# Ledger of designs, part 9: VH-VL binders against Arf-GAP with Rho-GAP domain, ANK repeat and PH domain-containing protein 1 (ARAP1)

Target 1, 186 residues: Arf-GAP with Rho-GAP domain, ANK repeat and PH domain-containing protein 1 (ARAP1), of Homo sapiens (Human) (q96p48r954to1139)
Amino acid sequence: ASMGDTLSEQQLGDSDIPVIVYRCVDYITQCGLTSEGIYRKCGQTSKTQRLLESLRQDARSVHLKEGEQHVDDVSSALKRFLRDLPDGLFTRAQRLTWLEASEIEDEEEKVSRYRELLVRLPPVNRATVKALISHLYCVQCFSDTNQMNVHNLAIVFGPTLFQTDGQDYKAGRVVEDLINHYVVVF

## First folded at step 26 (VH-VL)

Design ra3 (from pa5 with light chain S94N)
Fold by ESMFold2, fold request of step 27:
Structure ra3 (fold): chain C 186 residues (1-186), chain A 121 residues (1-121), chain B 107 residues (1-107)
Amino acid sequence: as target 1 above (186 residues)
Amino acid sequence: QVQLVESGGGLVQPGGSLRLSCAASGFTFDYYYMNWVRQAPGKGLEWVSDIWGSGGKTYYADSVKGRFTISRDNSKNTLYLQMNSLRAEDTAVYYCARDLYTDLGWYFDSWGQGTLVTVSS
Amino acid sequence: DIELTQPPSVSVAPGQTARISCSGDNIGDKWVYWYQQKPGQAPVLVIYEDSDRPSGIPERFSGSNSGNTATLTISGTQAEDEADYYCQVWDSSNDYVFGGGTKLTVL
């Protein structure tokens, strides 16, 4: 069963992305970029769930401080939030079209298709995708230390963002493509 | 359909070496982390080694560190286990297992049928 | 790193409920996975993330995890459920840890 509200039902920050996403991304950017296996590792389930419940109750009132929250608990809360979105980050309406775009063999054509698909997303979804992919681009810049290159991030975030059972590679390929082509797509 | 087929098991003397292979098909191999898990006759399951999808990061159980090397060739869809300095306690059926990420967790969703390694004089 | 303890065996009559425990220090803060292994066969996942069933696993299989104990429950146990059952967690020092296994006998 799905937990949590749609993106349009979330508390939004000044940039019109969910405050939950902003809080988690900001914390991991400050404290987690050199953590080996960041996002691949799982936090403690009870701590992750309590953090997520607090963020869903009132994200604006939750302030994450170094030493008070483990980076793996925060990363797991962010992943759970994204996994549980009722309509998904890429929306039910566009999900299959995004996955099919990953199969385009010509790289320039594929990038052009991703740009078209981004324009069609609702504004909050588009802003959230950009913020998240920008963050993952930053994470992979530290891959010599954290071991999370683009491919490893895609393995985790593919099933997470497209809400799949993990049996098919296309979701990972979309995420990998978006990170690899961040500058030209966004 | 996901398929994992181990090979390379056999009888080896103590101190010897053996290389196991696991041929993968039915999925895009490099998008999945892979593991070796072993089971001594009449005993329980013991995790042996893990290799990440890109092949750059590996982990080993303490019982095999320094003696075993996990590797993968993503161009051939094949997982390997190089076993050196074999001991009697390494006698086991060796399974390769696919490590699936979904629902925010990792688990072994697909296993091969195993290959038997016997270490005895 | 965490050590997982399972009873060596559990016996139940057909149609009764079997409960297989997996004990570990603060195991309730970890995801627990359960595997079924029939003689001469590779293990099969029956419960993931404490309580969820993969597709194709009968509804009679369920799981729970709190405190220091995770439990696999099989309601309405059938003869075909006779197997060895292993719990498994992820542990950052070992990566993956299995319990010692429980032999379920269905008389």
Scores: ipSAE 0.616, ipTM 0.827, lowest interface PAE 1.9, mean pLDDT 89
Fold by ESMFold2, fold request of step 27:
Structure ra3 (fold): chain C 186 residues (1-186), chain A 121 residues (1-121), chain B 107 residues (1-107)
Amino acid sequence: as target 1 above (186 residues)
Amino acid sequence: QVQLVESGGGLVQPGGSLRLSCAASGFTFDYYYMNWVRQAPGKGLEWVSDIWGSGGKTYYADSVKGRFTISRDNSKNTLYLQMNSLRAEDTAVYYCARDLYTDLGWYFDSWGQGTLVTVSS
Amino acid sequence: DIELTQPPSVSVAPGQTARISCSGDNIGDKWVYWYQQKPGQAPVLVIYEDSDRPSGIPERFSGSNSGNTATLTISGTQAEDEADYYCQVWDSSNDYVFGGGTKLTVL
């Protein structure tokens, strides 16, 4: 319930994903899929922080309401939550292995490796990755309007999910691969 | 090692056209948004234009909108700025800048050396 | 667009602390970036996201941002720190905005 809590220490929904993640994804799915630059744009730091603090205190009691919460503040709160995870979404233990898998040249071998790595994640992490990638797949389906194709989403979510300084493309490659191969991998 | 090298600057008459190029190396070009930033002699920095990684979306400062066109060729690792209907006020050093995303923010982490555009009759 | 205001110049003796301000309405709600530019050279990023230093930037450079003012601080200022300094934000309208610049003189 605090900023430093691990993923499994969060309030969880029936599907083993953090309620914070579900609330943000659900709101953006309902109100943000046609917003130009969704996830690329940044919300106000004070509004984002206030929302995130409320979600961390009691995510189940937070009701995101259109008109009261800007979609960019909600998207920024989700990104901040994922960025601040102490062990990261893909775990520090597996981080290098995920990044190395992105360099596999044979597509079938690469997809098989991603499936193997997913099985090795803790259950909450695996469920959360699936929920996020599923959501990003939906976002790119509206790319004609929101301008966020798979590549643009990967640029934002690579550094966010792998907690990098953005200097290396491999984190983005993993995210791009997972979205492009969503049906086969998950 | 990230390198950005601008070219195509020079002297041009008011109302004329000029095309700037920026050759990029040392990074996977299409994973980064790119920008043009200019600086008039003795003046401060002014953002000109932004282009997203796949090249599908562009933004412009009001001062250049309708006259300048940013583009990129990801197969050649090159950024372009087509400058039409040039005015004396467009006289500046034009910088190519790489836009980096981390931790909820975007910033220009790498800059080229700049190319001078002089607009005079 | 937000407007960013910087003092045109700041003077400091060697070894003293220099403070360069960047003022804008609610700038504390935005990430602030600082660039150093020496004459005839391209800008170099010295502070990102209010207070973080890129690799290779000396520890004497620091930053803060709250309310309507962001500040670049250079402790133990050295002669090679003499340069122009620009603050920059990205706002939600997809615009990048620079301050007018501050000339730091080390006497």
Scores: ipSAE 0.612, ipTM 0.822, lowest interface PAE 1.9, mean pLDDT 89
Fold by OpenDDE, fold request of step 27:
Structure ra3 (fold): chain C 186 residues (1-186), chain A 121 residues (1-121), chain B 107 residues (1-107)
Amino acid sequence: as target 1 above (186 residues)
Amino acid sequence: QVQLVESGGGLVQPGGSLRLSCAASGFTFDYYYMNWVRQAPGKGLEWVSDIWGSGGKTYYADSVKGRFTISRDNSKNTLYLQMNSLRAEDTAVYYCARDLYTDLGWYFDSWGQGTLVTVSS
Amino acid sequence: DIELTQPPSVSVAPGQTARISCSGDNIGDKWVYWYQQKPGQAPVLVIYEDSDRPSGIPERFSGSNSGNTATLTISGTQAEDEADYYCQVWDSSNDYVFGGGTKLTVL
């Protein structure tokens, strides 16, 4: 795998989740849940880039061990990977429909709409979104320690997942909604 | 169009207090980090404080810790800076700035025109 | 703690290329942002993420960052480009760090 490859072109695990995503999420779950500002803080660009290159080359051969990698480098690698997806995690075709769904005022209708949109995603994308949102839900459970509540995670991952410069708040709102309604949406 | 308008600046004696306000419009205020950045006359830019969208988490430069308090009222789209125990070195134009996130950093994409605070006896 | 150093002033003739440096230890490992400030005005973002331009910023503005030095380059400098320029980085430990600023004079 190389830069510019789609999610489906990545090394996939048993649940259709790219191994690169699994490696990063697993490591952060083990070593980063109580880290203040996790995902808000950035690693060193050079280290992040090297890690990302290794993961893209052969994610299955990369074994992240506690104490060997800074958690912020791993989190930055994950964010960069997601941001660099050629079609984005939510795909170019469905991007606007996701943002539009965030404008639905009725919560029940909004949840239903998100369910519909998830079904429209390619299987690998859907699995990846579920895994990522599940992970972020776990992260926010430790918000008293890591200071990353749902809203703060949304501010970070909105631009990342929708590949924006941060000007559009709707991207963050989608992420916020998915985390808040994780149990009923997935 | 994003608009930020600072107010509340003026002349104050050392040891005095002043409260600045920043009225925001043209964007969904509560989804953005907001900052105060100041500039002493003829000097460079200095970050002062930031507050997260939910209004819970705040950070301060060491130079103002314990003296300044940043806050926000999202229902009024307004950012505040309460400045206590003011010093001569606090004399500056104070800018309100919107903070955006990229994959590896934070930056200020929108600035107000600033409000002048002069601390002098 | 990272410190950003800029030359206090740079002068160029109209049409020439202006280069403003921003030096810091391992600054190449960080995103660098650049702001333009004209007299009596608020700062304006002109470069983000080392080399990207916000909408509305002329193409003559460009940026690079490697090693210990980031550089703002203005090709075909115009009279209206006369201003103070500030580099900025975000540090997880130090929050927001600005350079001292560079006054660009167009002769």
Scores: ipSAE 0.652, ipTM 0.885, lowest interface PAE 1.0, mean pLDDT 94
Fold by ESMFold2, last read:
Structure ra3 (fold): chain C 186 residues (1-186), chain A 121 residues (1-121), chain B 107 residues (1-107)
Amino acid sequence: as target 1 above (186 residues)
Amino acid sequence: QVQLVESGGGLVQPGGSLRLSCAASGFTFDYYYMNWVRQAPGKGLEWVSDIWGSGGKTYYADSVKGRFTISRDNSKNTLYLQMNSLRAEDTAVYYCARDLYTDLGWYFDSWGQGTLVTVSS
Amino acid sequence: DIELTQPPSVSVAPGQTARISCSGDNIGDKWVYWYQQKPGQAPVLVIYEDSDRPSGIPERFSGSNSGNTATLTISGTQAEDEADYYCQVWDSSNDYVFGGGTKLTVL
């Protein structure tokens, strides 16, 4: 149930990703791809918290409708969910290894290392990473309009997904690498 | 150790121009948005301009829009503020500030010591 | 654009609790940041996201944000806390907005 703390304890959809993630990603894909600064902007705190609470209560019962939710509130709820995961999307056990992989100089070796690390993730985590990176690739395809190129998305999602204080660029580098190479990594 | 060092301030006449620089070190510069914030003598802080990490998007306070241009050279780890058509009201200490994203918010986590711009006839 | 209003000054005796307000329309729906600025120095962040303290900031600093008012609270105020304090929000138009500042005097 959505009352669980870990990623694997969430309500899961047919594709093995949390319903919370699926709902938010689908809504942003439908309504948010041309929104300037999507994911960089923050939603209203009360609306974001209310939405996140309803999704945590029962994500399957929540259906986001165009015009009823502001895209920035939905994007903020998704980011808060990912930021607050007790073990993180990349897991505590693998976090440092992922960050160290970003330092590999040879691109082919780095891509191969990311593929290896993905295999070691729990299935739900792996599926969720793939869904998120695929979505972010889609967002950057509209960067001429929304201004969120790969680099800008990495700045936001690095600290969010790796749950860091933002002081180290390596988390952003991992996210940027995964978006840039998503076809061959996934 | 994050360091931000502003330079280029000084005395200029109204209508003149000046370019400020901010040298950054101790972090991977292009992974951070950068800002200019100013403080007139005896007054509070006023945000001036923002530039995104890749340099492709900029924003300006209404009070400086059309007169000031923010830019960055990521190969030199340097932030710039080109100030044209200066007015007495632009007299201030100008700070460069690093804009850190964490905990789902943006804030200025590191500031330089500032450089004084005085606009006087 | 939201406008942030702070009292120009607040005075407290050492050991008392100081409260610095920051008022703005629906400020409770925004993340509020507080900066401390001592004479001749650049500002330093003391509260982020309404109520959280950066590493190294004493526990006597706390914050709240609800409705139209955010508040910085300093309990057990010390002489070294004498400074100017600014609230700041990020506005949805991509502007950063500062309050006018409050001079805290510790008698």
Scores: ipSAE 0.637, ipTM 0.832, lowest interface PAE 1.8, mean pLDDT 89

Design ra3 (from pa5 with light chain S94N)
Fold by OpenDDE, last read:
Structure ra3 (fold): chain C 186 residues (1-186), chain A 121 residues (1-121), chain B 107 residues (1-107)
Amino acid sequence: as target 1 above (186 residues)
Amino acid sequence: QVQLVESGGGLVQPGGSLRLSCAASGFTFDYYYMNWVRQAPGKGLEWVSDIWGSGGKTYYADSVKGRFTISRDNSKNTLYLQMNSLRAEDTAVYYCARDLYTDLGWYFDSWGQGTLVTVSS
Amino acid sequence: DIELTQPPSVSVAPGQTARISCSGDNIGDKWVYWYQQKPGQAPVLVIYEDSDRPSGIPERFSGSNSGNTATLTISGTQAEDEADYYCQVWDSSNDYVFGGGTKLTVL
């Protein structure tokens, strides 16, 4: 796999989740949930890039172990991977519809809209979004320790997942909504 | 259009206090990290403090820790900097800056015009 | 802790290429951001993520970052480019770090 490969072109696990995503999420779940500023802190680009290259080349052969990889490098690799997706995690075609959904004032209507949009995603994208949001939900459960509440995670992952420069808050809001409503949306 | 307007600067004596304000407009304020960056006369830029959008997490430069307090009122789209125990070396133009995140860093995409704080006897 | 070092001043003739360096240990492992500050004005972001330009920034502005040195390059420098330029990185330990700034003079 290379930077230009789509999400579906990645090595996939049993649940249609790219192994690269699974490896990173699994590692962070095991080693990073209580890390202060997880996903806010940045790894070193060289280490992150090397890890990302390894994961892209053959994610199945990469085994992340505690103490061997800095959690911030792993988290950065994950974010970089997601940001570098050619069509983005929410796909180019559906990107604007997701952002528009964030503007829905009625919460029930908004949740319903998100459900509809999830169904429109390719299976791999949908599975990946679910896995990622589930993971982020878990991360925010430790916000008292890691200082990464839902809002903070949204600020980080909004631009990442929607491949924006951060100027549009709607991206963050989508992520925030998905985390907050994880149980009912997924 | 993103706008940041600082106010509250002025002349104060050493040991005095001053409260700066930054009025934000043109963006959803509570979804952004906000920062204070200062610049002493004829000197470079120095980061002072930041606050997360939720208002729960704050960070400070070592030079101002214990003396300065950053806060925000998201309902008013306003950032504050309470400066206590002011010193001569705190003399600077204080800028309010919006903070954006990229996958490997934070940076300031928008700046106010600044407000001058002069600490002198 | 990382420290960023910039030359205090750089001069260039109009139409020539100006290069402003920002040196720091393993700065290539960080995103570098560049700000332009004209006299009496607030800083303006001109480069982010080493080499990307914000909307509204002329194409003559470019950036690179490798090893221990990041470089802001202004091709075809114009009189209006005369300003102070600051590099900046973010560090998990030090938060925001600025270079000392470089005064670019257009002769």
Scores: ipSAE 0.631, ipTM 0.881, lowest interface PAE 1.1, mean pLDDT 94
Fold by ESMFold2, last read:
Structure ra3 (fold): chain C 186 residues (1-186), chain A 121 residues (1-121), chain B 107 residues (1-107)
Amino acid sequence: as target 1 above (186 residues)
Amino acid sequence: QVQLVESGGGLVQPGGSLRLSCAASGFTFDYYYMNWVRQAPGKGLEWVSDIWGSGGKTYYADSVKGRFTISRDNSKNTLYLQMNSLRAEDTAVYYCARDLYTDLGWYFDSWGQGTLVTVSS
Amino acid sequence: DIELTQPPSVSVAPGQTARISCSGDNIGDKWVYWYQQKPGQAPVLVIYEDSDRPSGIPERFSGSNSGNTATLTISGTQAEDEADYYCQVWDSSNDYVFGGGTKLTVL
């Protein structure tokens, strides 16, 4: 897939999740859950770029092998892919609505609002959000070793998924809320 | 607007201790990693220490390991640097800096005015 | 353990182009950040991720990074650009590494 391709234009797996996302998430799940600072750290720019280009060219043909790919290069490729989506994971049309939902004071009302917003996403986006948040939930389960608790993951993935300049905490709040309430929201 | 105000600098003898504070305002403090960066008089910038947003993980430059401790109190929006076993080489202006994550990188987007630490007998 | 080397000073006439280098082993595999510091003031970020400008930084500031050298370029240099300039990378051995700084003088 090229840099300009939307999420639905990617090669998709059986579950409506882009193969590029699945490849990266699966590799990090198998090899990266105990890596200190996973997702916080950045890989080498040349290795990240080569990996991302091969995944964009033909994600189905790319096989990530233990010992051949550094987990930080894979995590950086995944983050760059999500950051570069033309319409973003949560879509440009819904971005503000998601950010405003994070400010709802009543926790049960906020969770209900997130469920509502999820069903409004295009099917590929919704499946990808669920897969990614499920993965991040697993990452934080190993936070005693990898140091990436929910809050630290939210700091990284808020700006990444909402494609912001990092000046507004609301993007991080959405990601944090979704991980914390994964079972109830999804 | 983001504001970072350092305090606690002063004159101290070699082997002494100081605690620096950085009061933060204008942003949600715990959503940002924080750093100390120092600058000796007439010299360049030197990174000192990093602390992650939740406060559980810290990193230090080799020149200060074992002598300096970075901490934060997110309920008070305050960053700290406990400086022990001070040496003449620690003489510097100490800056509090916010570590911003965007475009898949980390950088210091906001700095305080600095507080001067002088280590001299 | 990367070491960043900058020239101690660079002088340019107003309106000319200033180039400030930052050299380090394989620096092209790292993101490079540039900070401007005027006397008695805190540093200000002028370039991030090799070549991008933060909001509010004039377009005359640009950057590049390849191989062993990153370069900050200021085209149409103005008197207010007179400052010290530092390059910085994130390095897993030291976490954050700064260059020694370059004093830009606009004559």
Scores: ipSAE 0.574, ipTM 0.818, lowest interface PAE 2.1, mean pLDDT 89
Fold by ESMFold2, fold request of step 27:
Structure ra3 (fold): chain C 186 residues (1-186), chain A 121 residues (1-121), chain B 107 residues (1-107)
Amino acid sequence: as target 1 above (186 residues)
Amino acid sequence: QVQLVESGGGLVQPGGSLRLSCAASGFTFDYYYMNWVRQAPGKGLEWVSDIWGSGGKTYYADSVKGRFTISRDNSKNTLYLQMNSLRAEDTAVYYCARDLYTDLGWYFDSWGQGTLVTVSS
Amino acid sequence: DIELTQPPSVSVAPGQTARISCSGDNIGDKWVYWYQQKPGQAPVLVIYEDSDRPSGIPERFSGSNSGNTATLTISGTQAEDEADYYCQVWDSSNDYVFGGGTKLTVL
């Protein structure tokens, strides 16, 4: 049976994280942390689409192997999956409140607001945000090698996760804040 | 309203140097990668250089590697291009371009009006 | 790195359909962007990611990309569409690559 496009229609792991997300994150963690420009680079369109189709059809059956899959194709498949979610990872209902929270000047108040917003997300969305931000924190730990510090990751993942046209920096600010405050927020 | 204003162009002799500036306004500068793109008179567009938002990573076209240096000062919302060892083939209008990331792609969504650099004896 | 080839010029009568090609080895695996440049002006993005239009670009502009060719199509071409058009991709070597440009003449 073919899987749908929404987050809730995906195969889920034991921690309520979509298997498609887990597969891509796990592969990038194992094979991509030292790749220069990881997530900034685009994979080949046809390879990315084919991989995404396989993951949407049966993510549990897909086993990503070094040498078989280029890291940029896997990173692009993950980004495309998140970008194309019909309701978005942060949901349409909460999107603006997340973006407004990024403008809170007091850091303690801002962190508290992010924690509150996380609790209000649907369980699958919340688990997926935590998994992604945890992963991006790991990626930036290798930024001396891969060049993807928190700021660079935020530039890429802000528009991707909030499904924006890229004109408003606030989406990037949310992602940057969540990575910078990972331990306290999650 | 996004605005990019280039300056610093002019006439120089071969082997000379120029420093171009691009003043940015209307957006949060450090959240955008910035580029220089040039256009020789009567010719097409040629990408010159890219600098990432934090300023730590740069890329250059082969035609300018080792001679040009892109930099940015995020505290002043300004992009720079230091051009050394100029050649006649560097004669062009130089555009400052904002590199927007959205929909899983990078593209130049905003351009300045350009500044002319003429390298002539 | 990829090299992008465009015809130097295309002529079309007003109201007709203009097609501007951009050829490159396996360009169909890359996102293609199209810029319009009128004389004395900075370029303006008219198509991004093969086929999508930025806000403010008329629906008569469309794009496609498959195999070794991307195409910008302008239906119902108007006199104001007379301009130079450039395709652009991101090369795997981290370079941005432009085609040589096509001058669209509307009579």
Scores: ipSAE 0.655, ipTM 0.835, lowest interface PAE 1.6, mean pLDDT 89
Fold by ESMFold2, last read:
Structure ra3 (fold): chain C 186 residues (1-186), chain A 121 residues (1-121), chain B 107 residues (1-107)
Amino acid sequence: as target 1 above (186 residues)
Amino acid sequence: QVQLVESGGGLVQPGGSLRLSCAASGFTFDYYYMNWVRQAPGKGLEWVSDIWGSGGKTYYADSVKGRFTISRDNSKNTLYLQMNSLRAEDTAVYYCARDLYTDLGWYFDSWGQGTLVTVSS
Amino acid sequence: DIELTQPPSVSVAPGQTARISCSGDNIGDKWVYWYQQKPGQAPVLVIYEDSDRPSGIPERFSGSNSGNTATLTISGTQAEDEADYYCQVWDSSNDYVFGGGTKLTVL
């Protein structure tokens, strides 16, 4: 059971991606890509909390199974984990710089700035950002069925990843930009 | 400074149609889902419809399905409600509300002043 | 979909604590939001996600949610708190459900 509140203090997998993130992403990839409103919908608070507690206690021992866990409960557990990170996925120190980068009008300059900012993230944070954005790219590939195109995902994940009050669109724009430019940024 | 201003309300006969508008300003409109909520005179609040940020996906309360259509024009920062086959029970103040995602949930953080729709003979 | 029940009215003396309930089957498994509406005005969010306050809402407003009941609590109630109060949840399939409202009177 990990003792960590921060991302680096979590149980980590082979590529320094927290096991809790990998378990949730893997489950949603297997069972949730065709679920209408995935990530937009909220799970039950009690089931989400119990799942999150199990993952925090020993993520390596948790195996998510279709029929036992609702996709919305898993998606909510992942979002809650990311929202509750004490320093955040993009770190408190870099948060404003990331948000300001979203205002760059020249697309090549903006992409270059995102690459630069990614290099400055701690290794675990950078690996986790790449894994999450890769996953969201896969989710939007099924948007004809799940209705979660890049823009809709950005609306949900912007405030979640940057831990904002949702009043400022810039967090969503960063997430949207990273998904849209995944191939060249990562 | 978030502002939502409804317009288009008025007196309409049963079976008639009316189109409401909500002009939005002070925020990047397409990054927010939008809703209509209504309140019959002397009654409580009733959710009517939701539209997602980029448009295209909409949801309706059972009481209005098939009769009302929510839409948005993100280039004009405007939300619409097309109301057809109006009934007396549709008489209400109609509020435009911004749907904010944060803290793992959705809620109405900003409301317009409302526009009154009266359906009577 | 869940049905939310609120008492139609609550009365308190100034400075006392007002408690407004919102009852629904397993409402504790849902996030609860509270809106204040003064006569002739649009609703204003006063509590989100059971217990959190938006900026600008006085600290005397608090909330809780467990089991079948959510409660809005106003400590040190003031005359300006006199209003209608609505609870709201987000139900499955993107439905927003409001309670019937509670008129708070501060005498």
Scores: ipSAE 0.604, ipTM 0.821, lowest interface PAE 1.9, mean pLDDT 89

